# VHH binders against p30636: the designs that were tried, part 1

Every score and structure here is a prediction.

Target 1, 243 residues: p30636
Amino acid sequence: MSKKLKPFEILEDSCASVCIWLNGEPTAISNRAENLWNKAKYRVATDGAVNEILKRKSFVEWPHIICGDFDSINKQIDTKNAKVVHLPDQDYTDLSKSVQWCLEQKTLTSWEFENIVVLGGLNGRFDHTMSTLSSLIRFVDSQTPVIVLDSRNLVLAVPTGDSNLDVNLEMTTKMCGIIPIVQKETIVSSIGLKYEMENLALEFGKLISTSNEVTTSQVFLKSSSSLIFSIELENWVYKLDSL
Unless a header shows other numbers, all headers, positions and changes below count from the first letter of the chain; antibody chains aren't numbered by Kabat.
F, E and O stand for the ipSAE by ESMFold2-Fast, ESMFold2 and OpenDDE, each averaged over both directions (binder to target, target to binder). V2 = 0.75 x the mean of E and O + 0.25 x the DockQ between their complexes.
[cut] stands for letters that were removed.

## First folded at step 2 (VHH)

Design g2
Fold by ESMFold2, look of step 8:
Structure g2 (fold): chain B 243 residues (1-243), chain A 120 residues (1-120)
Amino acid sequence: as target 1 above (243 residues)
Amino acid sequence: EVQLVESGGGLVQPGRSLTLSCAASGFTFSSYYYGWYRQAPGKQRELVAAIYSGGKLYADSVKGRFTISRDNAKNSIYLQMNSLRPEDTALYYCATYFRGEWYSSGYDYWGQGTQVTVSS
């Protein structure tokens, strides 16, 4: 019942991840995110991301997979050697469809990976941000975690029940939020936050736990409903190491 | 002041080897990436090899023949070019690209280039 959440594992060299590049907006992708993309075992770009990847072609690897609807792919996209996957369902966003497709590859094509990382989806159109959060909740119970990362944020869903969340404090400003977006009573208890909660009701229009701070590298959360957890990333510049 | 200085070019016969060097100096900023580019007469500049925090990248035309490496102690980047062919003839540039975490764009820094000519 107790879930162990290790979202910062996506940044380790040994972690096998699928990386989905969702958004071409320049502020969504940092140098840290580019490194994660280049090291990903599988690189999946939605058609909205291809132009930004092309602008960065001296710094980022080309996708293994380009996915989207058939009409957009035919008009403007040079796919080069990437496999094109048509996801035409108009009832779901590109993000939800691409995550679902990647999960299916574990069983259908024997893909092996430990995490799905989404680059972007928290910047630009606000309704896309809401859709991204909805998708995180949709996949909250997946055995494969889905983590969203942009230039300043790392965001994941936390399931109902008990969760232990590992935080790499050195990579963060420690500023965090606990957001009750499920339409269900949300009662939260915590250990490891500056502003602890003990059976505290969280609700849009009343109290959302924003501007909180993690105080330990392990944060314990107990919740009656799924939550969104966000944490602000520290800005730094990569240095080139010998290889 | 950022400075990149290439060396090691020259005239060489097909099948021979050359090692290009790029000495980097004046960095008070971090960079994501160093690359070797080349431009043959009348052609567009192309990436040959790159070294970055995520690993190494090679153009298909040089994979298996060229090796990029970095010496952190000397702050230098190298391109070992083996089994040279006439189509490798070009002006070779070392480049770096500075980007902050909050931007997709940045500043390109280029050396003056070193000529490699492969001819009998």
Scores: ipSAE 0.000, ipTM 0.133, lowest interface PAE 17.9, mean pLDDT 80
Fold by ESMFold2, look of step 6:
Structure g2 (fold): chain B 243 residues (1-243), chain A 120 residues (1-120)
Amino acid sequence: as target 1 above (243 residues)
Amino acid sequence: EVQLVESGGGLVQPGRSLTLSCAASGFTFSSYYYGWYRQAPGKQRELVAAIYSGGKLYADSVKGRFTISRDNAKNSIYLQMNSLRPEDTALYYCATYFRGEWYSSGYDYWGQGTQVTVSS
């Protein structure tokens, strides 16, 4: 009945995750993201991320898997001990292909993990950000949650129906958004937000819920369609540097 | 186990000085971040000063009056507080931060705090 969403589990030391490094935009990858990468049970880099990982070799572990279609890379790269996986399907984005491949490893190679965390995909070309959000919706009903994280944001899809979202309030500024990205009537009700919704219609170009604020560690959402939930992460390094 | 123990607080008159000390144990002292924070009654905890590999950082309210320092040999962090004002009255906490880590019980490590009271 009610979907339990626990996106902050990716930040716990005991959580077994696959970490996908989708692209190498430096301002999108934080020290928190580097720690998630280093502790991940499986580290998967897309071909577009390899150069940035090389630049950070003193801070980040080498990938277990390097994947992609490799048509955008025409120079030889030393993959070291990483397994190279060719994902040539041109009908799907790198994110969608990488996530699908990782999920298949649970049966094909007996990979065991509880979450897929994606680094990148929320910056750079705006159409790539939209593609990232589309991919999150595609996997919204997966048994294994897919969460995108960058330096300031934790983003996930929320399924149609009732959801209970666990929020670690200490890890966040509490500022959040509930975004009706699918092209379908989206009626939302909520409990646990500063600006509550009661059977409220959300639609781009009319009303969307941005600059909202979680007020509890348990947020209930009822929605007639899938949503994107975004929450701003607390980053004391940035607060420290702003003083 | 990681432990931070503050000392050196007390009651002082406005314009006087105090030195706070923080003894650290249970982890490498050469971590990237150490900070002093304070919390006055009814207020949120706020950063006072921090020392990290890239330098030192001070809240605007204490710049020029407070100095943070560390002594790796003694595994200790210090806060020299000069020209104290009544608004500096607070519980002062020593904290350490792992670069890029501010979540769960490992968000940071805090001491129990040492009280500083500035009153005439």
Scores: ipSAE 0.000, ipTM 0.126, lowest interface PAE 16.9, mean pLDDT 80
Fold by OpenDDE, look of step 2:
Structure g2 (fold): chain B 243 residues (1-243), chain A 120 residues (1-120)
Amino acid sequence: as target 1 above (243 residues)
Amino acid sequence: EVQLVESGGGLVQPGRSLTLSCAASGFTFSSYYYGWYRQAPGKQRELVAAIYSGGKLYADSVKGRFTISRDNAKNSIYLQMNSLRPEDTALYYCATYFRGEWYSSGYDYWGQGTQVTVSS
């Protein structure tokens, strides 16, 4: 059975999302990201993101939740009406912990949402980018989609087996990548790409499908292992100038 | 009724400057952001510049050449475009975002656009 992946649903007004704001480069958060944040049913800020949110206080809504280990938050910052959630587990990244916590709220409380949108996490420190990808893989089999978004990229994990990706062609440059990231053999077939794959082994150090192009709004992937799908968004911005 | 009206577009030669204006009406000037977008023939609409509380954002292609600004007293947004290039030719749109009346809703508002043509 093919899994339907609809990452661009996050852009629909009818979609109820949890939005997680990660600490990262300011340029990662575009107007699109701010809009998503402001529209989100639940706004979750990591402790490090609070500083950036505060800087943007006139343009972004305050988070409902502030979570993390609070090592990076300014101690003088008033959390206002946000619920502070301490996530002390150091074995996992702030993103992973935050995603897990959100999923738990869905199970344990009255939280209702369709997806988790992670803002940032793809730029700045490279090790953080890798952590973000790792977190995506961790939750690849979740019933709740996790989509990572910055000013330039939309990224999600694709599970093993057959997947059908809905792609909003109007929101992208169509430039995409299919990246084998797990430590398992990754044989991939595709329909809907400029450079199609037929039982092609993707492997770091050999061949990976970067600089590919989506050619249709429906992309079919068959993979023997989980992989990362990345697509370039339109309307990306380069730099943030300080006022 | 919320309205954005762009002006200032036209035909200019490469290397010249042009200033676009966007007059906003029908709301208090308290949007989540103000931005300029452009759409060239056969291309997708792209962000050119935006104003956030934390700063100003620019597309890589216009960095160092374009400057976005706002005048709250005039309820207007501006895009100063210097060193114009043929590739800057596009329909330029002013945009803003407001939080809607509903709990988690917001609305993007767009102008009708102003044409900028850079040609020798």
Scores: ipSAE 0.000, ipTM 0.214, lowest interface PAE 12.2, mean pLDDT 86
Fold by OpenDDE, look of step 8:
Structure g2 (fold): chain B 243 residues (1-243), chain A 120 residues (1-120)
Amino acid sequence: as target 1 above (243 residues)
Amino acid sequence: EVQLVESGGGLVQPGRSLTLSCAASGFTFSSYYYGWYRQAPGKQRELVAAIYSGGKLYADSVKGRFTISRDNAKNSIYLQMNSLRPEDTALYYCATYFRGEWYSSGYDYWGQGTQVTVSS
C-alpha cells in the first residue's frame, strides 16, 4: 500500500503538532513558522534555540520543553515554567534526540499529537543540515510524520516503497528535489513531476533529481530506498534583504 | 570590554525619517548577529530589525519603512527609519550576541539605548 504523506496539512494547522525549534540561522524561522510555533500543541526548544526565542519573546510563546545535552550552554538561562529535559546521548544530534523524546512521550505519557514539525535545521552550518537530513531518515518509518521547515523549504523523508505526497501547489514555487541520501541503491519512479522518473537510478556523483518541478497536487513516488523530498515554499520567507 | 553605543535618536514629526547608529567596540565586528530592539513605555522589548549572516529580517510593523545595515569599516550598525509613526516611539537598543558553539546560549550585549519620539 502507498503511504500517504500530507505535509502541507500539517503546516496549515499546528494545533495537533509538536514543534521543535532548532538553533540555527534566525532567518530560517519566518513569521509563518512563529505562528506555527505559537499554535503548536507542544513547543519544544533545543537548548540553543532559547536565546532566539528570547529575542523574539514579543512574537512567540515560551516553550513547554527545553531539551538538549546542555554541554554548550555558556550562561544561565531562566527557563521560566518550561520543563527542562536533559538528553545527554552524544551519539545523536539534538534534533534526533528531541524527536525521539517526543515520540516516547506519545507512548509513555498522555502526549497526543499527530506530527512533528521541526523549525530550522537547514541553514547555517552545512554539517548540521546534513545531520537534520540524517535525522529525518532515522525516523522515516515512524508513524508520526516529521517535517522540517525553514523560511524557504519544506523537507521530509520518503520511505522505501510507494508513497503519495499531497502537495499544496499554492504554497510552493513547485520547485522540488528528490534526493537519494542513503547508502543503498535508489531506483525511483515518479508520477506528478515535470521530469518524470521511470526506474531511474538516483545517485550522488551521477544523477539526482534536483531542480525538478511538481506539476500536480499529488506526487507518487516509488523508491527502492528512502529519499529526501524537498520543495520550495512560497510566501514563507522573511523578505530578506541581501547583505 | 564589549560596548555598544547608540545615537541618532530624537524628537521627530510623523512621516519624517531618522537614522540610528550603533558603534561597536571591544570585539571583532564580524559577529553573527546584530539587532535593533525597542521598548515603549509599558511594553515589552521587541525586535525591530536584525542582520544575520544569512540576511536581514524585520518586524512586520516596520517592514518597508526601516532598513538595517552595517559598516564593517566603521564597526557600526545602522537603522534607517522612514515614515515614522507615533507608535514607533520607544527607546531603541542595539544588540549583538556571541555564541561559542552551534547550540550554545551565547552572550548578549546591549547598548544603553537612544530615545526616539514621534509626535506631531
Scores: ipSAE 0.008, ipTM 0.240, lowest interface PAE 9.9, mean pLDDT 87

Design g4
Fold by OpenDDE, look of step 2:
Structure g4 (fold): chain B 243 residues (1-243), chain A 120 residues (1-120)
Amino acid sequence: as target 1 above (243 residues)
Amino acid sequence: EVQLVESGGGLVQPGRSLTLSCAASGFTFSSYYYGWYRQAPGKQRELVAAIYSGGTYYADSVKGRFTISRDNAKNSIYLQMNSLRPEDTALYYCATYFRGEWYSSGYDYWGQGTQVTVSS
């Protein structure tokens, strides 16, 4: 059974998304990301992101939800009309908790959305980047796709087994990576890459598929374990958004 | 209007062959991705085979038995199914994918499906 993955659907106007704004480097949030945020059906800000959002108040809509442990929020910040959601579990990252909470809203409430877009999470502190990847893997089997986006990268987890990835070639440089990050044997086959893999063992410290290239809008992956797929975004999209 | 019409399905005995056809219309045929999918009762739809500019894809379950091909002159996609098995029983769908605007992902278009039943 092949899972269809359409990470670029987040850019469609008809697509209902949850956007989660993570704290991080300001440069991680491009105009593209701001647009996605503004168009999102549900805007969820982590507590650490509130300050950045406030700085960008002229360009971005206020979040519907502010969530986290609130350790980083200035108590003097007016949450305005945002619903504050306390997520006290320290065993999980803010991203993981936020994603989980969003998924629960889908189940428990009237929330309807097609995907979760995480803005940021790939820049700044490297341990945070790793945490982001871990969170992606945590939800790899979710029926709701989780896509991480920053100014340069689009990243998602690919589940075990067969996957079919839709790739918007025009919106990317086609540069991509297929990364084994789980502590399991990861045998990968691919179709649609410049450097194809056939039952290739990917492993850190040995061979991983970086600086690969997508050659078609349809990429097929078969893997014995979950993967991270990363693709570089083209900057012209950003430029168009600024027009 | 984009349209896909499947044909060729039917009831066959195990070990037999069947060829499915998908006639496409309403778009530039040679420019797009095509795939055959199938859905068995109580199961999720799965990709069986695909053909695109980058090559072809086959699910492990059908590899070596099924062949996807295209005829641009006829605007058609085919699925040659050999050595059919009961587990191949499903509703088979033809699908195409193409991108619209630059800011969007592609669109999937599906046929109505053709039933393939493999039974002794």
Scores: ipSAE 0.006, ipTM 0.209, lowest interface PAE 12.5, mean pLDDT 87
Fold by ESMFold2, look of step 6:
Structure g4 (fold): chain B 243 residues (1-243), chain A 120 residues (1-120)
Amino acid sequence: as target 1 above (243 residues)
Amino acid sequence: EVQLVESGGGLVQPGRSLTLSCAASGFTFSSYYYGWYRQAPGKQRELVAAIYSGGTYYADSVKGRFTISRDNAKNSIYLQMNSLRPEDTALYYCATYFRGEWYSSGYDYWGQGTQVTVSS
């Protein structure tokens, strides 16, 4: 009955994911992002991301798909063997268009994947970050989860109703936020947070849940509107001898 | 305090060999990427060799002459430079690639460099 959210599955070696690389540069070391990209079943780069991928060509696999509105790619960037997909709709963001296209491939080309992981969209211009959050809400009811990740953050939308969220506590600092960005009344109840909510109204300008903390590996959320859930990632501890 | 300390640079004649060392210390996280970069006077810094979980990388200008390696017991990364040429003259840096530090503002850590000069 309750929707099960397992966002940390993208970090497991066995998870089949589409990885979308948006335009933008990480502000911190992105080993986690490069690993996710290289191991992804399908690698999709937006046309604005190609230059960043070229800068990292020693460490980053070439995309399977390069997509965009074509005028950015028409600056004579060599696409090599990547398939070029033209997504001309000017009314939607690069993230929304890329996600929609990937979901269509499950039917049109029989792509098989369990998650869509988005790299970028949380750094650089702040209005682009807001656009990313808007896109997450747009896809909140998709059967295929969409998760945005950078070196410090894992972010997803939580749907209206009951949700059970699996958290890998060891991979996080546990610091989290429950953010009411939808322009509707947002009443939240929770189990598994340091600062629990019981039919609590959240609203920008009044009360939002930031600097909260996950206390269990299973977090229950009930909400009258879709939410943004963010959680801060811990660095992967990586011994030199384990490499 | 995170430290990368290069050593082993010096003045050598063309055709000779030199081994650079990079000792990593002062942190409690792990990294799977280490790289050697070099910067000649008036030039931009360039990646020379790297070692990562999937293998090694070498710039075309050094392939077959340079070898990167690691010694887990000593927490050290090495660059064996054979058949040195005058154009290999540069300040050589060791760098490591973070998998994200909670409070770090940097992309990677760099040493101060060790000078290699190849001349007759």
Scores: ipSAE 0.000, ipTM 0.148, lowest interface PAE 16.4, mean pLDDT 79

## First folded at step 5 (VHH)

Design p25
Fold by ESMFold2, look of step 8:
Structure p25 (fold): chain B 243 residues (1-243), chain A 118 residues (1-118)
Amino acid sequence: as target 1 above (243 residues)
Amino acid sequence: EVQLVESGGGLVQPGRSLTLSCAASGFTFSSYDYGWYRQAPGKQRELVAAIYSGGKLYADSVKGRFTISRDNAKNSIYLQMNSLRPEDTALYYCARDLYWGEYSFDYWGQGTQVTVSS
């Protein structure tokens, strides 16, 4: 049962995606992220992201959906033409609640999309980054992939078992990490990395695979537990200037 | 005195095999993880293979051709090198780690030369 993972599809013009804008320090959002947001079939902003979108109104499209518990939005928030969705549960993160809500729209309102792309989950407070990774693991078995992206990073969860990961080598520096964040034994084997693993135990405090490198456009991973895979994106500004 | 002594290098034709050995002494062998590094003239030292308590790691350039193993009874680490290529020509070092991190090793032997040429 090999799972096919195609995280770079979110960057293709024909891909139908939901884009969720969480929070994020402005310097972590790039032209790439703004383009993804503007081209998304469905644009979902959490209540914490509305002010950042307003600051960028000349460059980014207004959300279709504004969601959250609204304890962080003042009473005078102008939602304009966006649909407001109240997600009041204080026991779950904004990311987990918004992802779950989006997945439900496939059956409740017949939304059609192939990916969920998340912006603004990898910067600022470090504990929020950990929460983002936890949410990726929570949804690792969803038929609809969840991918987190910022100016430099593309991050997704890889499920237990066998996975084949498609990598667009032209969009990446190829630098990658395989991170064992679940609280279970994590034994990994791989094909297509500069440092190939053969039944290697990964564990924080002992061994984790950082500063590895993708060597092919198809990477095989076998793992006894879910993983976080991260890959560094190429900086197109520098590449264009050097061409 | 901590010692790692490599042996088994030599001159060999492309496509042939060699087995490198590393004899360890002066410490509790089973308490550590081990690796093989190599360095070609004018190049940086690079990791070739490592063996940990629960698995192995190989450089992509050697996976399927090289096999690392250990024998706790003989305090020895081995590198079996099959289908050798001229690009495998290098000084090969056995290494021990004291640190659990990112493929960092704290002690190296003197090395054994492997030369692959026709």
Scores: ipSAE 0.087, ipTM 0.629, lowest interface PAE 6.3, mean pLDDT 84
Fold by OpenDDE, look of step 8:
Structure p25 (fold): chain B 243 residues (1-243), chain A 118 residues (1-118)
Amino acid sequence: as target 1 above (243 residues)
Amino acid sequence: EVQLVESGGGLVQPGRSLTLSCAASGFTFSSYDYGWYRQAPGKQRELVAAIYSGGKLYADSVKGRFTISRDNAKNSIYLQMNSLRPEDTALYYCARDLYWGEYSFDYWGQGTQVTVSS
């Protein structure tokens, strides 16, 4: 069945969002990301991210949750009133564990949110970037959207089948990528791209759809396998309070 | 009450045409996107066509034969089906704006049966 993906809603209002702050390159967290974080319904920091949050204490709100394996957090740091959640499973990435935990809260507790916004995770250590993509694919069929943001990129997983992506063209440079990340045959058709695809096989080492361009506010994708969609954001400061 | 009511289905011979209609009520029609789905016996429900603000999407199996359209003034969605084939036999559903995930169904009608047979 066709799925409608609205990743840009998070940029309009984060009050219904869980924000997960991932440890990584500091420049990945822009002022826009800080604003999203500060207005988020639930703020979840991975263990390593706490150090960066402390550095930015004058600009960002304290997390509600601190989670991870705590191998990278300064143990001398006062967690204040944040709930510390230990996630020791080493078989999964910090992001994956954090997302899973958040989804469980939605099911098991009174947590109510519409989407999960991951801040960072797309730059710095390249293996971490790959882990982020893997995590997106893990949750591609979730009822709760997971969107990854940094200062330059909006990234999400697109499920198998027919999808409609709602794109805010004003918030982007329109530069995008459709990436066949899974180890399955990936045949893709598209509507709304500069370089349209018609039953095109995308494959690493052969042809992938990078440096493509969104030409409409609606991008239609049909894929035999899960995809990664990436689009470049405009470099502007988002102010939620101005909305 | 939100309602979607399909009509226009029937028994036709291969090569013939049908036009399905979906009448919507109980909500602001223009605020939503729509699609046509079908389910054949023993098969999963599949998207046939969808109409969004930015364009139209068709299943490969119906491309060039089916056309989806909407009339906001009539609160209606249409599916023009040309060159019908036996494999098009199914219960056809009109569906309102889809959401994220596998259970992203907002509202759908009861369906209208299309049977293509010689």
Scores: ipSAE 0.000, ipTM 0.211, lowest interface PAE 14.8, mean pLDDT 89

## First folded at step 8 (VHH)

Design k4
Fold by ESMFold2, look of step 10:
Structure k4 (fold): chain B 243 residues (1-243), chain A 120 residues (1-120)
Amino acid sequence: as target 1 above (243 residues)
Amino acid sequence: EVQLVESGGGLVQPGRSLTLSCAASGFTFSSYYYGWYRQAPGKQRELVAAIYESGKLYADSVKGRFTISRDNAKNSIYLQMNSLRPEDTALYYCARYTEGEWTSSGFDYWGQGTQVTVSS
């Protein structure tokens, strides 16, 4: 296997992650996401997200970094101990700029982490959801995985070639999608899904793989171009209370 | 008139094989893709296998036992069913497909069905 993908590692206590909080609808950020945020080694909030963090009724740790172009915040916020980072480039989205900045800290500073977890970006304005998916594809070849999480979804990009994807079945409903958003011929083969693909061409307007289901904790994907993989999460609160 | 006519069903013992055929007429066969669906008593119709220009899709319950194929010269689609189990008992439908979601959407014509019964 060429690439090993372990997106559920973000839920392990031993995993060192950067957590990026994008602005979004309050109901999209679950108690699970708040727990990840509070436990993250590095907490990065975009300027729009600071307002949402201040509105939360439950305990949320303060960000280590507050970043953005600050168009959505006209007044100085009380940054407390957070470092304020100005990312003014108008050619890139808040997500893309935040991810890029975090990756630079791995090489430019002493930051050490295995994953970037993004909270938000799958709700609210639909064009922002598309931008989130575009950003995932942009970073698909990064050595540091980027995973998007909200109350119902775990979403990541899968690179061209062979990938072996670890799935924690207990944390999911197993319902998944394999989505060909790249404008390039996308031919997929799989092992470990309810509907197995054999050199199947996927394309918006023709055929996409939604409402599939993982059947094993190891899913093999071979693809001629990058994909978006999504999987629906189980109710985190129920599982936590049961454990 | 579009027609899809299934044949090859029957009563067989577990572990045996059957080949289902679907003869297509009334349209340009090569312009479309095809699938086999099945519906067991009291259950929803489910996709078993599909064949497209550049690939095939199988339900995991039949992968390795069933093989879908097509013959454009004979305007026919086939389902080779090996190692049959009682759980494979169902009415099997041939369906025509061109686009859409790979589950039930995108199929616009269905045959009458052929019954497969697997029991001792």
Scores: ipSAE 0.446, ipTM 0.787, lowest interface PAE 2.4, mean pLDDT 84
Fold by OpenDDE, look of step 10:
Structure k4 (fold): chain B 243 residues (1-243), chain A 120 residues (1-120)
Amino acid sequence: as target 1 above (243 residues)
Amino acid sequence: EVQLVESGGGLVQPGRSLTLSCAASGFTFSSYYYGWYRQAPGKQRELVAAIYESGKLYADSVKGRFTISRDNAKNSIYLQMNSLRPEDTALYYCARYTEGEWTSSGFDYWGQGTQVTVSS
C-alpha cells in the first residue's frame, strides 16, 4: 500500500496543524513561517524559541505551550497564559520530545490536528540540523505527518516502501533532494522527477539524489529504507530580528 | 590515457531504434559510473541516462524509451534508444562519473560524441 504524503496541506487554511517553534537561527523563520505559526491550531514553543518569539511579538501569536528543560529561557520572562510543560529527558532532542508530547495529546486529550509543522531546525548549528533529520526519521511511520519548514526548505521523512508525494509546484522552485539518511541499504525508484531513478542505490559518499527536480505534482517513490525528501520553496524571504 | 569513444549514431526516422555504444580505455572500467549526455544545437547539454552499478537514472524525457547498460567485460556502456523522436536529435556523449553532482560536474571525462538525427 502506498503512503500518501501531502506536506503542502500545511499551507492550506483548512488544515489543522500543530506548529512547533524550535530554537534556531532567526533567518529560518520567514513571513510564511510566521503565518503558519499564527494560524496553527496549537502553537508549541520550545524553551529556547521563546526568546525569539518575544522579539517577534508584534508579528507572531503567543504559544499555547512552552516546553523543554528551560535551560535557555530567561527566568524573568513571563510565560503569560501559556501552559508550561517540562520535558527533562535529555536522551531525546527537543524536537523529538516536543513531537512525542504533541502526539500524546492527540491520543490522551481532545487535541485534534492533521499534521505537525516544525519551524526551524534546518540551519544554524549543523548538529542541530542532523538532530532534526534524526527526529523526522524517528516519526517516519507516524500517522501524523511531521514537516519541517524554514525560509527556504520543506523537509519530511519518507517511509520505506511506496510513497506518493503531493507537491505544490507553484510554491516551490521544484529543486529537490532524495537523501538516504539511514544506515541501511537504500534502493530507490521514482516517478515524477527530472532524473528518474530505477532501483538506484543511494548512499552517502557515493551517490545521493540532490539537485533533482520535481516535474509533476505527484512524485512516486519506492524505497528499501526511509528517506529524507527536501524541496526548495519559491520566493523564500526570512525576517531578520531588528531588536 | 583515459578515452571514451562513442559509436552507433546515425540518421533514423521517427519511431525507429538505435543503439549507442561507448568504449572505455585507459582506466579500470568497473571502478566508475557512467552516463550519457546529449546536446542539441542551441541547447544545453543534458543528462540522458546514467548507470551506477546496477542502478539506473533516466531523464524523464527518455524514461521508458531508453535503456542504459554496461558490460564490464567489454569496458563498454550502451544506450538503447527506442521510439526515437525528432527532439532526440543531438550529439550524444559518453561520460565517466566521479561522484559528486548529478550534473555534468560529476563527470570528469567525455567522449567526442556521436550524432543522432531523428528526421522524417
Scores: ipSAE 0.537, ipTM 0.836, lowest interface PAE 0.6, mean pLDDT 90

